# Ledger of designs, part 219: VH-VL binders against Cytochrome c oxidase assembly factor 8 (COA8)

Target 1, 167 residues: Cytochrome c oxidase assembly factor 8 (COA8), of Homo sapiens (Human) (q96il0)
Amino acid sequence: APERGAERRDTAPSGVSRFCPPRKSCHDWIGPPDKYSNLRPVHFYIPENESPLEQKLRKLRQETQEWNQQFWANQNLTFSKEKEEFIHSRLKTKGLGLRTESGQKATLNAEEMADFYKEFLSKNFQKHMYYNRDWYKRNFAITFFMGKVALERIWNKLKQKQKKRSN
Key: E = the ipSAE of ESMFold2; O = the ipSAE of OpenDDE; V2 = 0.75 times the mean of E and O plus 0.25 times the DockQ between their complexes.

## First folded at step 21 (VH-VL)

Design jl3 (from jk1 with light chain E94T; framework fv_ebrasodebart; at its last look DockQ between E and O 0.49; V2 from the best seeds 0.58)
Fold by OpenDDE, look of step 21:
Structure jl3 (fold): chain C 167 residues (1-167), chain A 124 residues (1-124), chain B 108 residues (1-108)
Amino acid sequence: as target 1 above (167 residues)
Amino acid sequence: QIQLVQSGAEVKKPGASVKVSCKASGYTFTSYGIEWVRQAPGQGLEWMGWISPSEGNTYYAQKLQGRVTMTTDTSTSTAYMELRSLRSDDTAVYYCARDQLYDFHKGYSPFDYWGQGTLVTVSS
Amino acid sequence: QAVLTQPPSVSVSPGQTASITCSGDKLGDKYAYWYQQKPGQSPVLVMYRDSDRPSGIPERFSASNSGNTATLTISGTQAMDEADYYCQAWDSDTDYVVFGGGTKLTVL
């Protein structure tokens, strides 16, 4: 059994500033980009007469959103941390000062940074492939439930029309 | 095997200077940095600075600027730390450590190997 | 200068889980490193990059970083784990290496 490498959940701090929409809103709201994931959170409206199927769809969308937020928050954090370490280590190895004479932080050249980006992407390629796979699966499920909800709504409208014709 | 071997214990008077050596073996000396850390008796670790053996560039803790000098001899794979104008509060165990090169696959692990430490006692 | 704060001491019974915290401003945005120091010995790297384990370090050692707090966890603590533990990070403003004040782990 291939040892499922324990995905080190770098737990991004759970303090996603949840944009709180106005209480009287009857629509989905899009918040500002999250500071860690850079993704805009969506606050989903909950109708008073939400069907079980609509509720399931909403929950699936919420879970998928949270999953996306966590993934990108962790990826961005890892990227930032690794980049910083790469720069520091490389500067030390080259005997370059960490700061310029003007007190500015020393930087690496564009070529060296290109190597970092290439290697970072290569290292994380499999992780991104798994993410993409799961992203498609989740979105397929969401789309499927959207279709079911649409059919339910059509059916309910037809039943209401028949009842009005019979009275 | 990678090893850092430091010079023996020193006893100095206030106002004197001390020079601690750190001989590196088991790796390419010029490919890695050397870090210096001290620890006063019963106290925590205090970073002093680092040196790049390849270029001889240094970066010192602000508290020690003007009093500390780090050097290397690439021919002997030895790092040196000189501390001048010694005070009683400079009494500590001084450590050298290797600063590991960043690896794209393994990442970065500073201070992966340490010397055995050198006790410097400053007494009147 | 960034300051890393650790509890001065932690006590644990053999076989129990020990947790040592390290808190600092913006520590969540940086990698944390952990060192073990036994009496009269040099420090030894036990954890790097928040949660990576060097070769030769037992699996009972783990670490995490969340928010501005790094945590070293020792599961199934043994008598041999009694030591001082130091967290370490870089200060982004000064590029200085900063150590925590250290935590004495006692196995009772």
Scores: ipSAE 0.720, ipTM 0.901, lowest interface PAE 0.7, mean pLDDT 91
Fold by ESMFold2, look of step 21:
Formats: C-alpha cells, structure tokens, sequence
Structure jl3 (fold): chain C 167 residues (1-167), chain A 124 residues (1-124), chain B 108 residues (1-108)
C-alpha cells in the first residue's frame, strides 16, 4: 500500500521556513523540514467523499506525525540546551574564556565534548528505545488500516461493476 | 546543612570600597561555583558576576567591570566580593549564591543556595 | 538586549491557580529558572531547567518554557506562596545572567 506518512529522516537544519501550501491541492503533499524537529510535515488532503474508514486512517497518520514531530522537536531542543549548559560549565571549570577573540561564543573541541556526547546518549537511551517501540506500534496500526481501506476500495469497484452488468 | 553565611551590614561613604564575605559550609567548596547578585531597595535582582573557587576564574557583569573583584580562600571555604569607587546607587543587599555545575544526571542548576544577604549602604 | 519581562503583580484567590509569565526573545531556546523571594528573605530556587522541581518544593509548583515565554504555575495556591517571583536565564550573546523584573504574587 502507498505510504502517505510524514518523512522520518534527519535533514540539514534550515532557517525560517517559507512554506506556502498549494491553493487547490487534491493530494497529500510534503512541506519543507520543520525548524525544530527537522522532519518534513505531510499536509493531508481531505476529500469531500472520504469514507469513515479513510477518515480514521488519515487521523491516525496525522496523530502519528504530530507525535513524531513533537518528540524530535523536544529532543533536538533538549540536546541544544544541554549542550550549551555543558559547554558553559566546562569553560567555567577549566578557566577558559566564554568568548573567542572574534566575539563569537566559545566552544569545546571534539575531545573535550566527548564526555557530553557519551553521557547524553546513555541518559536518553531508554527514552529512544521506548520511542522506537511506540513508532513501530503506530506504524503497524497505520499499515493495518491501509489494508482495510484498500479492501474497501476493491469491494466498491466490484459493486460498481455489478451495477453496470445489471443495467 | 548547606549554608552560605555572609558578613554583616556595612555603611560606606561615596568613593570608598566594600568587601563582603561569604563562608560556605556543608559541601565541598571547590566543586561549585559562586555567583554574586545585588538587590537595590525595592528593586529586582541584578547579577554581578561569578567566580570558580577551584580555578579562581571570574566573569563580571559589563556594568561593574573595573570596579568589582571577586576572590576565594579555599582554606576557609570563603568567597569575597569587593566593590570599589562606591556610589549612592550601589546601596543594595548583596547576595552570594552557589552554582551546581553541570552534572550529567542533574544538569546545570545556577543559584541553588543563597546566602542571607549583606546590606551595604552608601551614605550620601 | 536580553530582557526578561514579567508582569509586576498577579493576584489569586486561595485554592486557585496562579500563572506568572516571563517573556524574552528566543527564551524557549534556553533553560529558564524560577526563584521565590519572601519579604526580608533570600531568594529560593523553586523551578529549574524549565520544568524540573527541586526536592522540598511542593508538587503544586510547575513550569513550562516555549517560544518566547516561560510560565511558572502554582496550582492550589496557598497563603504561604505569597512572594516575589523572578525568572532567570542567560543572554545567548554574552552569557551574562539575566533576571526578570519580578512578579509580586498576592493571595487574597
């Protein structure tokens, strides 16, 4: 079955979004990466003749996208905040300047940052495991309803052929 | 049991200097930063600067640069803040406060414990 | 230019929910911290890292930080919560500590 879910990949950070939805879209479409989550949102088309089963599938996909967008927006923001506080604290502890000669915010080299990356991954490992479990659970539900919608459409096509024969 | 005990109130003339002490107890003094904050009568909190007791490094608010000196004596677990060339608008309660430096489980927690405050009055 | 703006006062009836806001440019990109100061006393840390509560602080205290606004929320407000409340963050450009102007919470 065709996948119409949100694109679930890390992308390069982008600046302020200039996203403009099409005026008269009759299809799902994928927007630019969200500044905070780095995920591309899917904007779902709602046809006038949407069946209850199709509506439930669309809502499941929308809810999963919102959940996924929020999770990664929160994680990326937390990572950024924690990283800045770690750098600030280590610069203070080591007696290094907080600003470079050019006036830019000082940072630590990769070796100095290694403690942060190691511990951040360890601290968040269980949270990411539960995220993966929930992601698979949600995608299984979506796949299940995609199958039900596909069967509904086949059945309606067969009914339409039977009506044509009876005329 | 964690305490920051500051020196007593002081009255100074304009142009004089004041040195406020802050004695820490109940924790390892060199493992935490010391911040200094002041509060003019009826006003909010104003950050003055920070010192690392382990390294002696300081970072001062731009407004006070050149007039403030922060030091520590690790043998007595005491931090000091000296403000020179006092003016009437330096009349305030001066606080020391402890920073919990970055801990991978607790994160960063500035100003987690405060001293009782030291009133410095610059006469007129 | 890193300014944290708080309302000068907030009034609430006992048992109701008080909300104290702290607004600053891109404040949601930094952790926000909250301090309580009762008359004649030193400030006390009541919330840190946006929404974490120190041990000894009642569960009725909560906080959030999103966009340009951090919010301290006190549910089931009691007379003992009457105090001045300050938010705090750092200036991203200078790494200076910045305090909000303070909010006087009155419990009527």
Amino acid sequence: as target 1 above (167 residues)
Amino acid sequence: QIQLVQSGAEVKKPGASVKVSCKASGYTFTSYGIEWVRQAPGQGLEWMGWISPSEGNTYYAQKLQGRVTMTTDTSTSTAYMELRSLRSDDTAVYYCARDQLYDFHKGYSPFDYWGQGTLVTVSS
Amino acid sequence: QAVLTQPPSVSVSPGQTASITCSGDKLGDKYAYWYQQKPGQSPVLVMYRDSDRPSGIPERFSASNSGNTATLTISGTQAMDEADYYCQAWDSDTDYVVFGGGTKLTVL
Scores: ipSAE 0.498, ipTM 0.772, lowest interface PAE 1.6, mean pLDDT 84
ESMFold2 (binder alone), look of step 21: mean pLDDT 89; pTM 0.917

Design jl4 (from jk1 with heavy chain N57T; framework fv_ebrasodebart; at its last look DockQ between E and O 0.43; V2 from the best seeds 0.58)
Fold by OpenDDE, look of step 21:
Structure jl4 (fold): chain C 167 residues (1-167), chain A 124 residues (1-124), chain B 108 residues (1-108)
Amino acid sequence: as target 1 above (167 residues)
Amino acid sequence: QIQLVQSGAEVKKPGASVKVSCKASGYTFTSYGIEWVRQAPGQGLEWMGWISPSEGTTYYAQKLQGRVTMTTDTSTSTAYMELRSLRSDDTAVYYCARDQLYDFHKGYSPFDYWGQGTLVTVSS
Amino acid sequence: QAVLTQPPSVSVSPGQTASITCSGDKLGDKYAYWYQQKPGQSPVLVMYRDSDRPSGIPERFSASNSGNTATLTISGTQAMDEADYYCQAWDSDEDYVVFGGGTKLTVL
């Protein structure tokens, strides 16, 4: 059995600015983009009479969101670090300073940066493939539970109508 | 085996110059940078500068700018660090270290191999 | 000038886990490197790019970078691990290599 290399979860700094929705909100809220993942977090509303199935759906959505936030936070950080190393190394090799005369951060030309992006994508291709696979699996599960919750709600509405007709 | 072998200890007077050598072996000399670091007695590590043997490009710490010169001889796979206008506070062990040039596959492994160090003593 | 701050000393009992921290402004956005230096010896690279381990370094050595703090962790610390440990990063503002002040690890 190939030892699944423990993906060292580079723990993104736990300081995800958790947008706190207003306490009296009866709706899901979308927060500002997270500074690390650039994903907008969703704060899920918890109904007072949440069914076990609704709770399961909510938890699955929350877990999937957290998984996405962590993945992209780590990817963006890795990308940023590697890009910086590439730029610095290339500038060093060229005998160029990291800053222009105007004090701006020195950049490489578009061609050199294109090479970096190509190589970065190539290196991370498998990681992205696994992410996509897991993303589809999670979203399929969420969609499935959404369907179940919808059916439960229909059934409950029908039962209430029958009780009102019998009285 | 990869090795960096430095020149022997030096004793210099204030105002003099010192040139430390670092002979590299066991790898392609021009494929890697050379870093220089010094350590004063009982103190931490201080970066001095970097040289690319292939390009001849150098970067020096600002504190040492104008006093330090790094060079390489590719024919002998040897790096040199010259420090001029020596002061008592320049008394330190000087290290050369190998620094990888950026490789997309290997990434950076700066300072992956070190010389044994060269003690330079500046005394009146 | 970017400064990397390390505790001056850390003490640990044999077999316990040692943790050495390195803190610096924007260190979370940069790769951290770790070096071991034994008395009278040259530094040795023990960790690179936050968490990568060079060949020949024992698996008990690990590192992480979170926020603006890099951490070197030595699990099952042995007497031979007694040394000075230095963190290192690149200062992109000043274009120079920065070392931490060093941490003396004592195995009691």
Scores: ipSAE 0.763, ipTM 0.909, lowest interface PAE 0.7, mean pLDDT 91
Fold by ESMFold2, look of step 21:
Structure jl4 (fold): chain C 167 residues (1-167), chain A 124 residues (1-124), chain B 108 residues (1-108)
Amino acid sequence: as target 1 above (167 residues)
Amino acid sequence: QIQLVQSGAEVKKPGASVKVSCKASGYTFTSYGIEWVRQAPGQGLEWMGWISPSEGTTYYAQKLQGRVTMTTDTSTSTAYMELRSLRSDDTAVYYCARDQLYDFHKGYSPFDYWGQGTLVTVSS
Amino acid sequence: QAVLTQPPSVSVSPGQTASITCSGDKLGDKYAYWYQQKPGQSPVLVMYRDSDRPSGIPERFSASNSGNTATLTISGTQAMDEADYYCQAWDSDEDYVVFGGGTKLTVL
């Protein structure tokens, strides 16, 4: 089974899901949700006679998936870490213990948690702006190359029909 | 300038108590936490507990429960750590440190400033 | 009991890159912090929240944290970097602060 490894990121273990499609699969595969990003990865099929243009499209799709997986893995992990530190710090400020009398972890009321969610999204606004911009740029590029691949396939089909007319 | 200045070295016999002071300056004392850490000779860092100066709320390491008391005096911006029933393995340098509690812009920064340390020697 | 494991010692030549690891179960799910302690001195915070650098710490210090391992990296290591280095994580699930055992960095 191939391993992407954890060393490719600075906040979360690197890599796509541990799921691996069978060797020599003829189809793209949709794997289980990644633990960190909660996104289902696509495992791309590489045909033996893939054209250079088809290869470029596939690589662009692969790169976009890796970028998207990494962005959301990092955001989800940062959110979880910040939330835990916020709760603990506010309990300290209130002079409250970290555990209730029942032994469960103490928490904050819904209003204070809503304040955390609002402020977390606000401080990440610029990062989400850059994500949205890059997401659209990548999807426009993918769509452009999908069109070029479609035209290539049409022309190859026309060349095959011309060859049969000669035969 | 943010400073944490601790009391001087002490020599104690087993069974005695020691109280180490930590005077803070250069910041609003009640807006930050105070942590206590010790280091036996040639050994690593061992967390002892923390105190909130504004409310006096404390959290002690389980190993030290029942032997340690942490207090503050907000009028002098001073934190105190008292360790009772001293044993020879309590010989260590005792540090106080400040922590930056969670802020939406700065985040959380534990142990951002440290005192100079107080050597406590426990021997017969 | 939560445990953060560090190698006891790391040696590098001046100008080379030093890497100090800190291993713990699911450590990448927590923020990791790094402290430098020179002989006879108190510790100094050198990296916080996995990869953030305090004001006054040289840019040659960097850090990362993923999976079970946090790593402190010092590029262009200088003789003044010779010190003990401690990782630290704080985990409200464990209800206490945990320090690694420390790593002695030697610059030969």
Scores: ipSAE 0.485, ipTM 0.748, lowest interface PAE 1.6, mean pLDDT 83
ESMFold2 (binder alone), look of step 21: mean pLDDT 89; pTM 0.920

Design jl5 (from jk1 with light chain D95G; framework fv_ebrasodebart; at its last look DockQ between E and O 0.47; V2 from the best seeds 0.61)
Fold by ESMFold2, look of step 21:
Structure jl5 (fold): chain C 167 residues (1-167), chain A 124 residues (1-124), chain B 108 residues (1-108)
Amino acid sequence: as target 1 above (167 residues)
Amino acid sequence: QIQLVQSGAEVKKPGASVKVSCKASGYTFTSYGIEWVRQAPGQGLEWMGWISPSEGNTYYAQKLQGRVTMTTDTSTSTAYMELRSLRSDDTAVYYCARDQLYDFHKGYSPFDYWGQGTLVTVSS
Amino acid sequence: QAVLTQPPSVSVSPGQTASITCSGDKLGDKYAYWYQQKPGQSPVLVMYRDSDRPSGIPERFSASNSGNTATLTISGTQAMDEADYYCQAWDSDEGYVVFGGGTKLTVL
């Protein structure tokens, strides 16, 4: 599973209403978990008259989501392949097949599996540290642009009020 | 430096048995498995089975179950494969190969080094 | 049961790029391995763990594995690359090794 992912950061959908049905969407949507990354993708809403600043924010969020999904899809696949080869190799050493007599997949004892998990984490430690650093950098930039978009929207509302008063 | 040297070619009659040897050198014999693969003339590779030199555990291809026995002698760093009740379709080159068991750094490589092959011909 | 399917032959001109495919159900969920066998010789490991290259194998050899297909790629193909090529994985459900049928690479 991912250490920190888009699902954790995006599970609080401030723009989603309770009755936003499938046939009409005016807000971002959080989709089901992706098969390989286990992340829930955000399906971004594109409003009419999206400002250049709003477009930049949306594209940055989309690019960050793609980067995050690719990272975890690759890590999950590598973990799965390494785990299966570890188990297979150890069962092979014992002269056992991948199935028990009952037809269930053969496994290793808890101590052997714990050693695998520890060594896999150790081997990938630096990669996950760089991922965390880059994840925070990207999310800091997104938060900064969210603030700028919020101020732009307030200013536009004030401009609309000013126009009505002057008329 | 890593070498697997197999015994010489053999000609057998149907119903006989054959025992092929595979002598390993240049590595710690008990740290790696031995795989056996055969190749009929003009055909592809067919996996036969595997043996652990340190524990003597074996795993055989279902097609060969009951007809094949794999053993090792750790004192001579030699693996053996015996095939019984030979048929004409057992005519093939028989290979041994080193099985690099899973290692956290090197990974898993079931056929990283191969012997030169042993032709077994079943005729008449 | 899952057998790995390879084309029986591939032909290329010297200097061109050769691609040899290996197809199996969800093969991209496993590590794939590749072996080269020249006439009268034993097979030699040329790629392992999808895309890793053993010491002594030229950089013109590369490989990938995704979805249902693993691919061995030889760029700048030379006459010495003419050989049979086999892919290999293990059968996740049966617990033993599966080889592809082999591909004869011809360099004209």
Scores: ipSAE 0.553, ipTM 0.810, lowest interface PAE 1.3, mean pLDDT 83
Fold by OpenDDE, look of step 21:
Structure jl5 (fold): chain C 167 residues (1-167), chain A 124 residues (1-124), chain B 108 residues (1-108)
Amino acid sequence: as target 1 above (167 residues)
Amino acid sequence: QIQLVQSGAEVKKPGASVKVSCKASGYTFTSYGIEWVRQAPGQGLEWMGWISPSEGNTYYAQKLQGRVTMTTDTSTSTAYMELRSLRSDDTAVYYCARDQLYDFHKGYSPFDYWGQGTLVTVSS
Amino acid sequence: QAVLTQPPSVSVSPGQTASITCSGDKLGDKYAYWYQQKPGQSPVLVMYRDSDRPSGIPERFSASNSGNTATLTISGTQAMDEADYYCQAWDSDEGYVVFGGGTKLTVL
């Protein structure tokens, strides 16, 4: 069994902007984009009478969100670092400083940057394939539990109607 | 085995110039850059500059601009660092190091091999 | 000019874990490199690109980068690990290589 190389979790600083929704909100809230992942966090509402199935769904959604936030935060950070390294190395090899004579930040041309993007995507292709696979699995599970919760709610409504007709 | 062998210790007077050599072996000389770093006695590392043996391109620390010249001889796989207008504060151990060119697949590991260092003493 | 700040010294008992920090503006957005220098010797690359380990470096060496602080960690520190340690990064403004001030690790 090939030892699954421990993906060194580059712990992106867990400073997910804790968007705190108003205390009296009965709805899910969407926060601003996270500075690292660029994903908008969702603050999930917790009902007072949350069923075990509803709780399970909420937890699964939260875990999936956290997983997504961590993945993209790390991916964006890696991308940024590699891009910077590439630019610096390429400018260095050209004998160019990071600043032009006019004091502007030196940039690589579009062609050189296109090569970087191509190679970066190629290098990370497998990682993205695994991410996509796991994303679909998680979303399928969420959808499945959404269906179960919907059925539970229908059943509870029917029971309440029957009890009101019998009285 | 990859090796960088530097020239011997030098004693110079203020205002003089020094040229330190760094002979590379065990790898393709033109496929890698050469970095120069100095270390004053009891002090930290100070980056001086970089040269590409293949292109002859150089990049120097701003503090040393106008006083430092880096060159290479590809026929002998030797890098040279010349420092002019020497001052007492230029007294240091000077190091050459191999710098990997950026590679998308292999990553980037600067300063993966170092020379043994060359002591340059500037004294009146 | 970007400045990398290291503690001047760290002391650790044999077998304990040593941690050396390197802090700098925007260091979290850059790769950090680490070098070991023993007295009278040339520096040796011990960690590159935040957490990658060169061949021949013991597994007890690890590194991470979080926020604007890079950390070199030596687990099960041995007497042979006594050295000066330097962090290194690129200056994003000037394109220069910047070294930290160095940290003397003493194994007591």
Scores: ipSAE 0.752, ipTM 0.904, lowest interface PAE 0.8, mean pLDDT 90
ESMFold2 (binder alone), look of step 21: mean pLDDT 89; pTM 0.927

Design jl8 (from jk7 with heavy chain R101V; framework fv_ebrasodebart; at its last look DockQ between E and O 0.44; V2 from the best seeds 0.56)
Fold by OpenDDE, look of step 21:
Structure jl8 (fold): chain C 167 residues (1-167), chain A 124 residues (1-124), chain B 108 residues (1-108)
Amino acid sequence: as target 1 above (167 residues)
Amino acid sequence: QIQLVQSGAEVKKPGASVKVSCKASGYTFTSYGIEWVRQAPGQGLEWMGWISPSEGNTYYAQKLQGRVTMTTDTSTSTAYMELRSLRSDDTAVYYCARDQVYDFYKGYSPFDYWGQGTLVTVSS
Amino acid sequence: QAVLTQPPSVSVSPGQTASITCSGDKLGDKYAYWYQQKPGQSPVLVMYRDSDRPSGIPERFSASNSGNTATLTISGTQAMDEADYYCQAWDSDEDYVVFGGGTKLTVL
């Protein structure tokens, strides 16, 4: 059994910008992009008479969102750190300072950076494949539960119409 | 086994120069950089600079620019650090260390092997 | 001001967990490295790239980086772990390599 390398969860600081929607909102709210993941968080509305199926859907959406936020926060942080290390190492190898004569941060040329991006993507290819697979699975499950909730709502509306015709 | 062996302790007068050697063994000398770090008595670590044995490129700490020169002899797998215009505050243990080249797959581990250190005392 | 700030000393009882912090501006966006230095000896790399462990370093050593603080953790601390510990990172403002001021770990 291949030892599942324990993905060291670099715990991105849990400082997801707690965008607090207005208290009287009856809708889902989209927050500003998170500073780490660059993903916009969705604040899901909780209806007063939430059905067990609706609750399950909401929880699944929340869990999927959190999973996405964590993945991309970690990925972006790793990317940033590796990029910085690459730039510093390359500048060092060239005998160049980290700053230009004008005091700006020294950068590598586009060709060298292209090599970095290529190698970074190559290195993380499997990780991205697993992410995509899990993303599709989660979204399929969400879609399935959305369908169930839709059917439940139709059924409840039909029952209410029948009760009003019988009285 | 990978080893960095430094020259012996030195006593110098203010204004003099000192040249510390660092002989590398157990690996391909030109495949790795050499870092220099010093430590004053009872103080922390201070980075001095870096040299690439393969390219001869150097980068020195700003504080030491103009006073420090790093060189290598690939035939003997030896790195040298020369510090000029010595002052009393240059009294320190000087270390050489191996610096890995950035590798996308293996990662980067700077200062993975260190020399034993060379005490340089600057006294009047 | 030192770019990387460490507590000057940390004390721990044998078998307990020691934690040494290293704080710096934007350290969360950089890799942190950790070195152990015993009295009269050369520094030894104990952790690299925030949380990677060199070969030969005991598993009781771990590290993490969160926000602008890197942390070296020694679980089940032993008397042999008494040493000075230095964090290191890259810096773009001053020099390529910056060390923390060091932390003396005492095992009581």
Scores: ipSAE 0.719, ipTM 0.885, lowest interface PAE 0.8, mean pLDDT 90
Fold by ESMFold2, look of step 21:
Structure jl8 (fold): chain C 167 residues (1-167), chain A 124 residues (1-124), chain B 108 residues (1-108)
Amino acid sequence: as target 1 above (167 residues)
Amino acid sequence: QIQLVQSGAEVKKPGASVKVSCKASGYTFTSYGIEWVRQAPGQGLEWMGWISPSEGNTYYAQKLQGRVTMTTDTSTSTAYMELRSLRSDDTAVYYCARDQVYDFYKGYSPFDYWGQGTLVTVSS
Amino acid sequence: QAVLTQPPSVSVSPGQTASITCSGDKLGDKYAYWYQQKPGQSPVLVMYRDSDRPSGIPERFSASNSGNTATLTISGTQAMDEADYYCQAWDSDEDYVVFGGGTKLTVL
């Protein structure tokens, strides 16, 4: 009975009972880090009796994950490309090759690299500010709908008890 | 207004040397690298190497190591490329091009301005 | 070693969109650059850093780079766009620079 986590990759039991409930914590999966974004994706379970409100919440979570994955995939690629361009330009200025004699990629000293990191963040400041703003907006919306779904489930439970006793 | 003006065409015999000049104007010569590229008749572009005018550092394409020397004269804003031990497959148009070193606002722009080219013909 | 492969030629009608591809192993992991060379002239930089356009280059020129392929796109192609086009990227093997073999764009 393991909890939700990284160890879920290797469990694919063939002998489990057909009566496993479709709980979201049981059927939502967290995968390995995405190659491009370095974020771990969630695979969302879609139950057969999903309410419109539950569907809205799931779509909002899916859309937020896709947005977040895309943003960091793009930023990681841009960072890598800019870093290589900076290193190559500086190595060219020094008259050095791209590889050391051992075949490993040549690099710059820590002071030179620190200048790059500082300026890269400064150059991308506006983009990161918009990302932070949008991230908080999305998480607020998700939390709001999580609350609404919780209230809906309580209300449906009370309706079900009332209907059961009326017979 | 940025210009790279190269020396005139050359005809050489196998085994000789050639030295092509590239005079820069319209910008601060020592702030940009100089790249050299050649193009055989009817063929594509082949990178030869580059030089940093401010530092004098050079890097040459591996296949040309030992045969090529690149220099600059900052007082005249001129770059030079000398190719030694010429052979018939060295017949090409030789270009110099400006190489903007990485700038955090402008980025990196290899080959942003090119010279007019210098035809070097190697024949017996 | 690294190779940038371009089609030898591309033909389009005036006003149509031309696409010139440049293929190389993991080319999308590095910046790609594009040069235009008209007959008897020096190359001219037309796109840099995958998709950036130098000042003076018409907006009908655009470019992208993803996976193994960079693409130069010319919308509303004109007779004056007829030229050889070369892609260029950093070489990860031993040399700093690699050029594609070139593509002759013909506007019929």
Scores: ipSAE 0.470, ipTM 0.757, lowest interface PAE 1.8, mean pLDDT 82
ESMFold2 (binder alone), look of step 21: mean pLDDT 89; pTM 0.920

